VHH binders against q9y6x5. Designs and how they scored, part 431

Target 1, 379 residues: q9y6x5
Amino acid sequence: LPPKLLLVSFDGFRADYLKNYEFPHLQNFIKEGVLVEHVKNVFITKTFPNHYSIVTGLYEESHGIVANSMYDAVTKKHFSDSNDKDPFWWNEAVPIWVTNQLQENRSSAAAMWPGTDVPIHDTISSYFMNYNSSVSFEERLNNITMWLNNSNPPVTFATLYWEEPDASGHKYGPEDKENMSRVLKKIDDLIGDLVQRLKMLGLWENLNVIITSDHGMTQCSQDRLINLDSCIDHSYYTLIDLSPVAAILPKINRTEVYNKLKNCSPHMNVYLKEDIPNRFYYQHNDRIQPIILVADEGWTIVLNESSQKLGDHGYDNSLPSMHPFLAAHGPAFHKGYKHSTINIVDIYPMMCHILGLKPHPNNGTFGHTKCLLVDQWCI
Key: E = the ipSAE of ESMFold2; O = the ipSAE of OpenDDE; V2 = 0.75 times the mean of E and O plus 0.25 times the DockQ between their complexes.

## First folded at step 19 (VHH)

Design hc6 (framework vhh_8dlx_2; at its last look DockQ between E and O 0.04; V2 from the best seeds 0.00; counts 0 for: placed apart)
Fold by OpenDDE, look of step 19:
Structure hc6 (fold): chain B 379 residues (1-379), chain A 118 residues (1-118)
Amino acid sequence: as target 1 above (379 residues)
Amino acid sequence: EVQLVESGGGVVQPGRSLRLSCAASGFTVSSNWMSWVRQAPGKGLEWIGDIYYGGSRFYNPSLKSLVTISRDDSTNTLYLQMNSLRAEDTAIYYCAKGKDYEFAFDIWGKGTLVTVSS
């Protein structure tokens, strides 16, 4: 029987939540599997870019999803969470569910994972749900497990996505122990439901399951705001993305716009596109705007409108607060093994290995995950 | 019609126990995240505890030893058992239904008054 893999994402699950809160179900999952304590995600540390990096193994400049909000100057198209269904945005890379179907004539399933309800390279997941935030986790779980259990050709790769604890992190801030405790307890219970459902269906022993996230969450405050309107007139630029990494499209001379912004705040770095630090791997794509603003951790870029978010993400990917975790269980993984750190792009070659797929060119390093796998030598 | 109706409140002496009920209509209690909260006179809302989809409970640490949340699926009713009541437990007690997406409540009861007095 071909190996099976379920990839689960809880959006905005910061790695250190595991240290600061109790997760009896997740801990049991980890005890019988593996844990990567920190996953270094890609810059910018946003939902769509990082989820696509997980399933492509590519930096954002390479797979083309460079933000949650994008603009293409040539086609004049816009990308947003409410307008993400145009294959134009996704076709610069091949996600693993497409590879799974095309290489081995297998089926893929998806519940709300970014990009899974879009035909990419004229291929869409064999089974998928149209994105709808109102659909419960239980319904998503039920569909995914049903497809894993009863599909023909068999589903060998499945994705499951949930919007928490990200939404709550934004609302309450990650430092709100009372509210976040309740949120995270609920998340742990959902993990319990997942495990229980898999056991009930007889899938648990043979299914490889990865539980991970796309990014963390940092505490924001009304006292840490960067108001762009105080530095530059709105008539001089178009805002493509706002905070904590603003994408600026100048309406006047780029240099003039840059000069107006470069000293706007001591808590914000302003980069011309060609001067973006190499470590971000965020230069070589036309969808990256001519000027980007990067706020310091915990600072929010605003216009004359007040921000209501008490938590946010999208900051420098080297910040621990931006890092998620990875836990895994199944025949491919060791039991009771903990690993310190991997890169988020490393997940893709690992998943390809597990599924017996030939990976597309990617930025991941298979060697970084060898210690997690029972069939590999840990060097 | 979707609604929550609390009952069981009243005047009780210190040290006594009281069980509150919350009858749900229009949705299934066992399929939802349910909460108890209270508001004492002149104070803000205080979270008491939750019961989740799988039946697990999570309590305010300050009240954990004094309260138990349960539900009856057959009657679609949520319960709050309170023991060793004190004067400071005097409040209006509310049951609420939680949302899965974005930590919030979307349905509230009208509340039931509990007065602890000698």
Scores: ipSAE 0.130, ipTM 0.616, lowest interface PAE 1.9, mean pLDDT 94
Fold by ESMFold2, look of step 19:
Structure hc6 (fold): chain B 379 residues (1-379), chain A 118 residues (1-118)
Amino acid sequence: as target 1 above (379 residues)
Amino acid sequence: EVQLVESGGGVVQPGRSLRLSCAASGFTVSSNWMSWVRQAPGKGLEWIGDIYYGGSRFYNPSLKSLVTISRDDSTNTLYLQMNSLRAEDTAIYYCAKGKDYEFAFDIWGKGTLVTVSS
């Protein structure tokens, strides 16, 4: 029988939450499996790009989902959270669920992972839920477990996405211990529900389960604002994305726009596209705009003096506050093993190995995850 | 000291609804996964449904349209709402506390008798 894998994301789960809050259910999951303490994600550290990097093994410049808001000058197409269904945006890569369900006697299921309700390369997940944030975790869990237990051809790859703790991290900020303790306790209880249900259905022993996230969260403040309107007139540029990495399309001479911005704030780096640091792997795609502005950690780029954010993400991917964790359990994984760090792009080739799939060309390194796997020599 | 006490049973006419309560002491209901189970005369135990740590609920498919499980954290009480009762729903109804990460129960109530008769 083909091996099975469930990939779970709790959005915005910062790696050090594991050390700073109590997670009895998640810690029991980790104790019986593996933990990667820090996952170095891709720049920009945003939801759509990082979820697609997990399932493609590619940097953003290679898979084409370079931000949560994008513009393509040739086609005049726009991408946003309310306009994300055009396959044009997603077709620069092949996500693992497409490769999986094209195999003989296999299907894929999805409970709201980004992109799973889009026909990428004319292929949509075999079973899926259209994205709707009002759908409860209970309903997502019910659908995923039903599909894993009852489908023909069998579901061998499944995804489950949940919006917390990201939504609450934005609302309260990660330093709000009282509210974040309540939020994180609820998430740990939902992990308990997941594990208990898998055991009750007899799936636990033969299903590989990865619990991970796309990014972390940092504290914002009203005293850490960068006001673009104080540095440059709106008429000189089109704003494609604002904060904490602004994407600037000049309407006048690019050098003039750059010069107006370069000394705007000591808490913001301004890059011409060709000068974006190589370590970001964020340069070689037409969807990356000619000028980007990268705010320092905890700083917010605004057009006016106020901001509604108490927590945010999207900053430099070298920042520990931007890093999620990865935990896994199942027949492919060791028990009671901790690993310090991997790159988020390494998850894809590991998943392909577990599922017996030939990976597409990607940026991941299988060797980085070998020590997690029982069938590999850990050297 | 640790106990579960069911209440709300009694004689009820077919077609009516009934709400059972299960008061817990010595532990917190919402920190555990909990179940309702029943036993009709001369029959084995029949699982009704569960409510898990985070509030996710799962029901016996034969009963899923007829029952609803809920809990109230402020009163530390588990509930079973039963609708459209039939004579075959006559049983002793138990609540039970599950063992973490196992298909097993470690604490049972004494049960409450529900008799459905015209």
Scores: ipSAE 0.623, ipTM 0.870, lowest interface PAE 1.6, mean pLDDT 93
ESMFold2 (binder alone), look of step 19: mean pLDDT 84; pTM 0.842

Design hc7 (framework vhh_8dlx_2; at its last look DockQ between E and O 0.86; V2 from the best seeds 0.68)
Fold by ESMFold2, look of step 19:
Parts: C-alpha cells; structure tokens; sequence
Structure hc7 (fold): chain B 379 residues (1-379), chain A 118 residues (1-118)
C-alpha cells in the first residue's frame, strides 16, 4: 500500500493563537504527533500565493502566483479571487497533486485547496470540488474521506481547505478575544470531527495528516490609513492590487510616478521593482509590477478615507503576526515532538519525501524538516 | 449524575413523522460526539447516525433520506427527526455518548419505544 497524506489548511491561523486560546482537539492531535510552532511564510503574505508555495515549494516569483490580484501585460489577462480559473496563471509550476497522480496507480483528491479545480499542465486533481465557500466543512470532510477510502486507483494525496479563521480575522481583527475565541473553538471542534471521522473509517493509523495554514492576521485601525489619492492622481497609474502591498502600473513615466509616491507616508515603503529587498524573493516575474508599495504592519492603503477591515494580512513575511503553524500526525512523523520553525517552502520537499515522489526544483530545504520524520537522523 | 433521557416515543401511524429528544445531564453534548441507535423486536442493534463535536453528521446509508440528527446546545439536547415512518421502524431508540476518538459508547439512555402501526 503506498503511503497516504492529507494536507489540511485553516486559512489565516496565526501561530500564537495556539498559546492564547484553548484547543483540546488540536492539542490531542499534537500530543501524539509533531508541532512546528512558527512557519515563516513567503512575501506577499496573501492566500493564493502562500497556498501555492506550500504545494510547489517555490517562492512567489518562481511559481507565478504573486498576489491575489494580478495583471499580465502581454496577454492582457487579469487574475482575481473571482477570476482564477485560467491555467495560464498556474502553469509556471507543478503542484504536488499533479506529480502524485501521474505516478502509476495513484490518484489525488481535493476539497477546495486553491488551484485544485484548475487543469494545471492539462491535469486536474483526480477527484475535486469546484470552489464554493458556502459548502460546509461537513460536506468537504465527507467527500475527502470518501475518496481516501473508496477510490481506484487509490487516493494517496488529498487536500482540504477551510476559510476560517481568516474570514473572521478580517471581520473582527485578531485582538477581538471574545469573537475570535468563539471562532477558534469552532475550528477546534472541526479538527475533532476530522480526527474522529478518520478513526471511524479505519484511516487514522496509516494516513499522514498535516494541519497548517498560509498566514496570520494583524489588527487594523481607522487611525492607520494611507490615502493614496492624496499623493498621486489616479489617472497616472493602473492599480493592480491595493493593500497592504499595492501593485502600481505607471501610465506615465515610471520615475515620475515613483517620485510622487516616495514621500507619501512614513508608514509605507515604495520600491521600484529592481530595488525590492532581496530577502523578499519577490522580483523576478513579469507579473510583479514596476512599483510596489509596502505598508507597515497594521497600516492600510486606501483610495478614500474608509476601510471595512479590522484585520488584514499580506505584510512583510518577517513579521511574527504573519506566521502560521504546522502540526502533523501519522506513521511518517515522530510522536510528541515540538520544533521551533521551518520555512513554508520546506513543506513541499517534506511531503514529496513522505509520498516517495521526486520533487521538482524548488526553494525548500529538506534538512529543515528532518527532525519531524521518523525515518531521518536529526542529531 | 451523568445520564441520557430519551423521550418522544409512542404509537404512530405509518407515513407520519416523529421527533425524538435526548436530554443530557452531567456533561455537555457539544463537547462530545453523540449517536442514535435502534433495536427492532427480535433484531440486533442498528446504527442510525452520529453528530460530532463541530456538528458534522454521518448516517447509516439505508436511513439517510429518512432521518435527521440535530442538537440544541442551549438546552443540551440531542434530536432525531424521523419521516415517512414504516412498520419496520418500530424499535426502541437509544441515544448514546461516544468515547473520544474511539468506536465505543460510555453512556446509554434507557431508550424510548416507537411503535408504527395502523
């Protein structure tokens, strides 16, 4: 029987939620498995880019999903969270479910992980759900466990995506302890449902399960707004993405647009593409616009004076508030082990190792995850 | 005292519906996974369905279109809605509290009798 892996994401699960809230079901999961307390994600710390980095092991500049909103000048194509199905956007990398199901006698299944309802390199996940945020966790869990248990060829890699606590983090802000406590309790209960169901179906003992997230969340405020319209006439540029990393396509001379923006706010860094810090690994893709604006933590770039968000993400990936966690359980993993940190791109080569897949070229380092795995030396 | 008390049973005509209740005391239903099971005269136990910690529901495939499990966390009560009842649904209906992460039950109710006859 080939090794099996279920990869689960709870979107926007900030690492320090684990220490600030009660998670009896998740803590029971961790007790007999492993925990990575902080995962250093990729810049920009947005949903589509980081989910694709998990499954490709690549920085955003290398896999081509560089933001939740993108524009390609050659093809005139637009990408957004409502317009994300064109394989053009996804084809600069090969995600793990494609590699997995191309192996002899293997299938992949997906319950709404970003990109799994797109035919990437003319290959779509063998079993999948079209993305629909209204579909309950119960239905996603039922489909994924059905496919893991009853498919021929067998499903050896499966993904499951859930929109919380990201949606509530945006709505309430991470500092709203009352509302976030209710939200996080519900998520812990859903983890309990996952574990109970896997045990009832006889899957638990031989399935490797990773529970992780793409990013965290930081508090926003009406007192921390950067009004872009006060610095530059909107007729001078096309806005590709707004906050907290704005993507600016000049309509006039690029240096003139840069000069109008560079002193707009002390709470925002303005970069020409060639001057983007090397530590971001966010420069070498045509989808990255000629000028980007990077707001300081908790600051919001707006075109008018209003914002509806109380929490946001997308900021500098060095910020602890942007970091998720990773927990794992299964025959490949140690029991009761805690690890301080890995890079989010390290998850891909680890998953390939567990599944016996040859990884594509990637930015991850297998050595960073060796201590999590029973078949590796780490001393 | 930890207990489960089923109610709502009785005699009902074929084609009608019933809602059974299961009142819990001494523990919180939403902190546990809960189950409904029935036993028809002269037969073994038949699993009806479960409701898990987060509200996920799983049913016996042969009964799925006929039953719905729910709970009310404010009243600490588990429910079984049964529709289009048939004579073969005559049984004692039990609710049960599951043991965490095991296929086992540690608390059972005494059951409530449902008789479907015309």
Amino acid sequence: as target 1 above (379 residues)
Amino acid sequence: EVQLVESGGGVVQPGRSLRLSCAASGFTVSSNWMSWVRQAPGKGLEWIGDIYYGGSRFYNPSLKSLVTISRDDSTNTLYLQMNSLRAEDTAIYYCAKGKDYEWAFDIWGKGTLVTVSS
Scores: ipSAE 0.564, ipTM 0.851, lowest interface PAE 1.8, mean pLDDT 93
Fold by OpenDDE, look of step 19:
Structure hc7 (fold): chain B 379 residues (1-379), chain A 118 residues (1-118)
Amino acid sequence: as target 1 above (379 residues)
Amino acid sequence: EVQLVESGGGVVQPGRSLRLSCAASGFTVSSNWMSWVRQAPGKGLEWIGDIYYGGSRFYNPSLKSLVTISRDDSTNTLYLQMNSLRAEDTAIYYCAKGKDYEWAFDIWGKGTLVTVSS
């Protein structure tokens, strides 16, 4: 039988939550599997870009989902969470569920994972749910496990997505111990539900399961605001994305706009597109706007009418607060092994290996995950 | 000390609703896989539904539209709401605590009889 893989994402699960809170179900999962303590995600550290990086192995400049909000100057199209179903935005890469279906006579299933309800390269997941935040975890879990158990051709790759603890992180801030402890307990219980359901269906021993996240969360404050209106008039630019990485489309001379913003705040770096640091791998895409503003950790870029969050993400991907974790269990993985760090793009070639798929060109390094796998030599 | 006690059963007319309770002692309902099962006269055990650690609920597809499982953590009680009862729903209803790693139960209630009759 072909190997099966379930990829689970809990949005905004910061890696150090594992150190600061109790997760009995997740710890049990880890005990019988593997843990990567820190996953260095891609810049920008936002939901859509990083989830697509997980399933493509590509940096954002390569797969084309460069933010949660995008603008294409040629087609005049906009991308947002409420407008994300145009294949135009996704077709610059091939996600693993498409590869799974096209390379092998296999099926894929998806519950709310970004991009899974969009036909990409004229291929959509064999089984999927249209994104709806109101759909409960249990319903998502029920559908995913049902498809894993009863589908023909068999579902060999499945994705499951949940919006917490991200939403709560935004609302309460990651440093709110009282509220976040409650939220994270619920997350752990949901992991328990997942494991229990898999066991009940007899899937647990033969299914490879990866539990990970797209990014972390940093504490924000009303005392750490960068007001762009204090630096530049709204008539001089169009705002494509706001915080903590603002994407600026100048309406006047780019240099003039840049000069108005470059000294706006000591807690914000302003880059012309060509001057974006190479380490971000965030330059070679037309969807990246001519000027980007990058706030320091914990600082929020605002306009006068902007709402405030107590937690946010999207910052420099080298910041530990932006890093998620990865845990995995199943026949492909060792038991009781912990690894320090991998890159988020490394997950893709690993998943391809597990599933026996030929990976598309990607930025991941298979060697980084060899120690997690029972069939590989660990150096 | 460890026990489950069902209550709320009785004779009810067709089309009516009934809520069964299952009071747990000696362990925490919210920390365990809990299940409702019934046995009609002359028939085997029939699974009704489950509620897991995080509150996820799963139902027998044949009964899903007619039943709702819930729990009250403060009273450590499991509930089964049944609607639109039929004669065929006549059975002894059991609540049970599931084992963590297998399809089995380690704690059972004594059951409560539900009779649906006009």
Scores: ipSAE 0.680, ipTM 0.885, lowest interface PAE 0.6, mean pLDDT 95
ESMFold2 (binder alone), look of step 19: mean pLDDT 83; pTM 0.840

Design hc8 (framework vhh_8dlx_2; at its last look DockQ between E and O 0.93; V2 from the best seeds 0.78)
Fold by OpenDDE, look of step 19:
Structure hc8 (fold): chain B 379 residues (1-379), chain A 118 residues (1-118)
Amino acid sequence: as target 1 above (379 residues)
Amino acid sequence: EVQLVESGGGVVQPGRSLRLSCAASGFTVSSNWMSWVRQAPGKGLEWIGDIYYGGSRFYNPSLKSLVTISRDDSTNTLYLQMNSLRAEDTAIYYCAKGKDYEYAFDIWGKGTLVTVSS
């Protein structure tokens, strides 16, 4: 039987939630599989960029999804969560589901994973759902499992996406124990639903399943705000993205804009594009604006309008609060093995290996995940 | 102490609707995989549908349009709403608790008889 892989993302699942809350279903999943405790994601630590990094193995500067909100100065196009369907934004990379479908007798399926409802390189997933946040997990799960079970050619790669605990993290903040306990219990129960459904359909033993997330969540506060209006007039720049990493397009001389912002707050680093730290791998793309502002952990960049978020993400990808986890189960994975850390871009070459796909050039290191796999030597 | 008790069965005319209840004791319905199953006279057990931990519901495709499973956490009760009943829906209806991560049930109700007749 051809290898099969289901990639599941629970948006905004911070790694240390596993230590601070109870997850009986997920722990059972982990017990019979593997756990990577911390996954270092890519900068910016936002939803679209990191989900695309998972399925391409590329840093954001390379795959071209550099934020949830983007602007291209040449075409004058805008990218946002409400305007993400133009292949122009996605075509700088080849996601794994496209690679998978180019193989003989294989198809891909997707439930709400970013980019899966867009034809990328003139290829769209054989089975997919148009993104709609109102669609229940039940319906997504039902479709994914149906496609995995009944499709011809067989679905060998599938993705499943869910918006929690991210939405709740934003609303309540990750440190709200009462509300987040409730939310995370629901997430764990949904994991239970997934596992139980797969078992009931007879898919569980032969299906590789990865459960992961794109980023974590940090606690924000009304007491930790950086008001840009206090530093620079709106007429001097266009705001492409706001917080916690602001993308600034100057309307006047870049240097002048930079000088107005560089000392705006002690809790914000201001970078000219060419001075962005190399460790971010966030420089070599035209979609990255001339000036970026990076708020410190827990600080929110605002204009005159106040932020309603008690939690946020997008910060420095070296911060533990931004890190998700990865758990996996299936024929390709060991049982009862825990690993400390990998990079999020490492997931792609691993998935390619599992599926027998030739990976496109990527930034991942297959060696980082060898210990998770039964067919590899762990050095 | 651990038990399931079905109720709501009876004689109904074709085309009518009926809601069955399953009251659980000794365990929490919302924390378990729950199922409805029926057995018509002279036939084997037929799966109707499931409700899992997170509330995800799955139905027998042949019955999906006619049934809805729900639960009330406050009363620890499982429900089966049936619409447009037919003579062929005559059966003993059972609620059952699933065994976690297994294709098995560990607790069954005694069942409630539903008779659809004109």
Scores: ipSAE 0.892, ipTM 0.956, lowest interface PAE 0.4, mean pLDDT 96
Fold by ESMFold2, look of step 19:
Structure hc8 (fold): chain B 379 residues (1-379), chain A 118 residues (1-118)
Amino acid sequence: as target 1 above (379 residues)
Amino acid sequence: EVQLVESGGGVVQPGRSLRLSCAASGFTVSSNWMSWVRQAPGKGLEWIGDIYYGGSRFYNPSLKSLVTISRDDSTNTLYLQMNSLRAEDTAIYYCAKGKDYEYAFDIWGKGTLVTVSS
């Protein structure tokens, strides 16, 4: 039978939550499978870009989803969390579910993963849910497991997305042990539900399951605000994205706008596009604006209001607070193996290998994940 | 002492509704997956539905529109709401604690009898 893979994301699940909170169900999953303790994600460390990097193996500059808010000057198109359905934004890459379902006798299913309700290269996931954050985990789980169990051609690749602990991480901050403990216990219980259901349906033994996340979360404070209005008048630029990586489209001479911003705060780096550090792999796309502002960890860029967020993400991808984890179980994976780190772009070629798919050109390195796989030598 | 005690059974008329309770002691209901099962006279066990650790619920398709499972973590109690009762719903109703990651039960209640008669 063809190999099957379920890719699961719990949004905003910081890697060190595993060390600082109790996860009996997730720890049992890890004990019988593999753990990657830190996954180094891509800059900027935001939700849409990193979810698309997982399924394409590409840096943001290469797949074109460069932020959660974007502007294309030629087409005058805008992209946001609530305006994300135009295939124009997604068509600079081919996600794994498209490649998968174009194979003979294969289909793909999706429960809310970013982009799966968009016809990318005129191809939409074979089975999918239109994104709606009000849909319960129970309903997402019911749909995805029914499709895995009852579809012709069979579903060989499936995705499942959940908004927590990201939403609560923003609301409470990662340092609020009481509230985050309650939130993370609920998430662990939902992982228990997932595993129990897969066993009840007879899927567990022959299904590869990856549980991962897109980014972490850092603590914010009203004492750590950077007020742009104190440094530059609104009339000099168009604001495409605000915090913690601001995207600035100058309305006047770019150097003049840069000079107004460069000394605005010691807690913010200001980059002309050509001066963005090479280690970010964040230069070579027209959707990246001429000036970006990168706040230091825990600092929030604001215009003229206090921030309501107590936690945030999007910061420098070298920060451990921005890193998720990856756990996996199934016939392709070793049992009881722990690995220190991989790059988030490495997940795509590994998934292609498990599914027997030819990967598109990508930035991942298959060798980084060999030690996780039973059919590979760890050398 | 680890125990499950069902209550709320009795004689009811067809078309009525009934809520059964299952009080747990010696363990936490929300830390386990739980089930309702029934046995009609002269019949084998019939699965009604489950509630999992995070509250996800799964039902016997033939009963799905007629039953609802819930739990109250503050009272450590599992519930079965049954609607539009029929004579064929006459049975002993059991709650059970599931074994982690198996389709098996390690603790059963003693059951509560529901008789549906006109």
Scores: ipSAE 0.556, ipTM 0.848, lowest interface PAE 1.8, mean pLDDT 93
ESMFold2 (binder alone), look of step 19: mean pLDDT 84; pTM 0.847

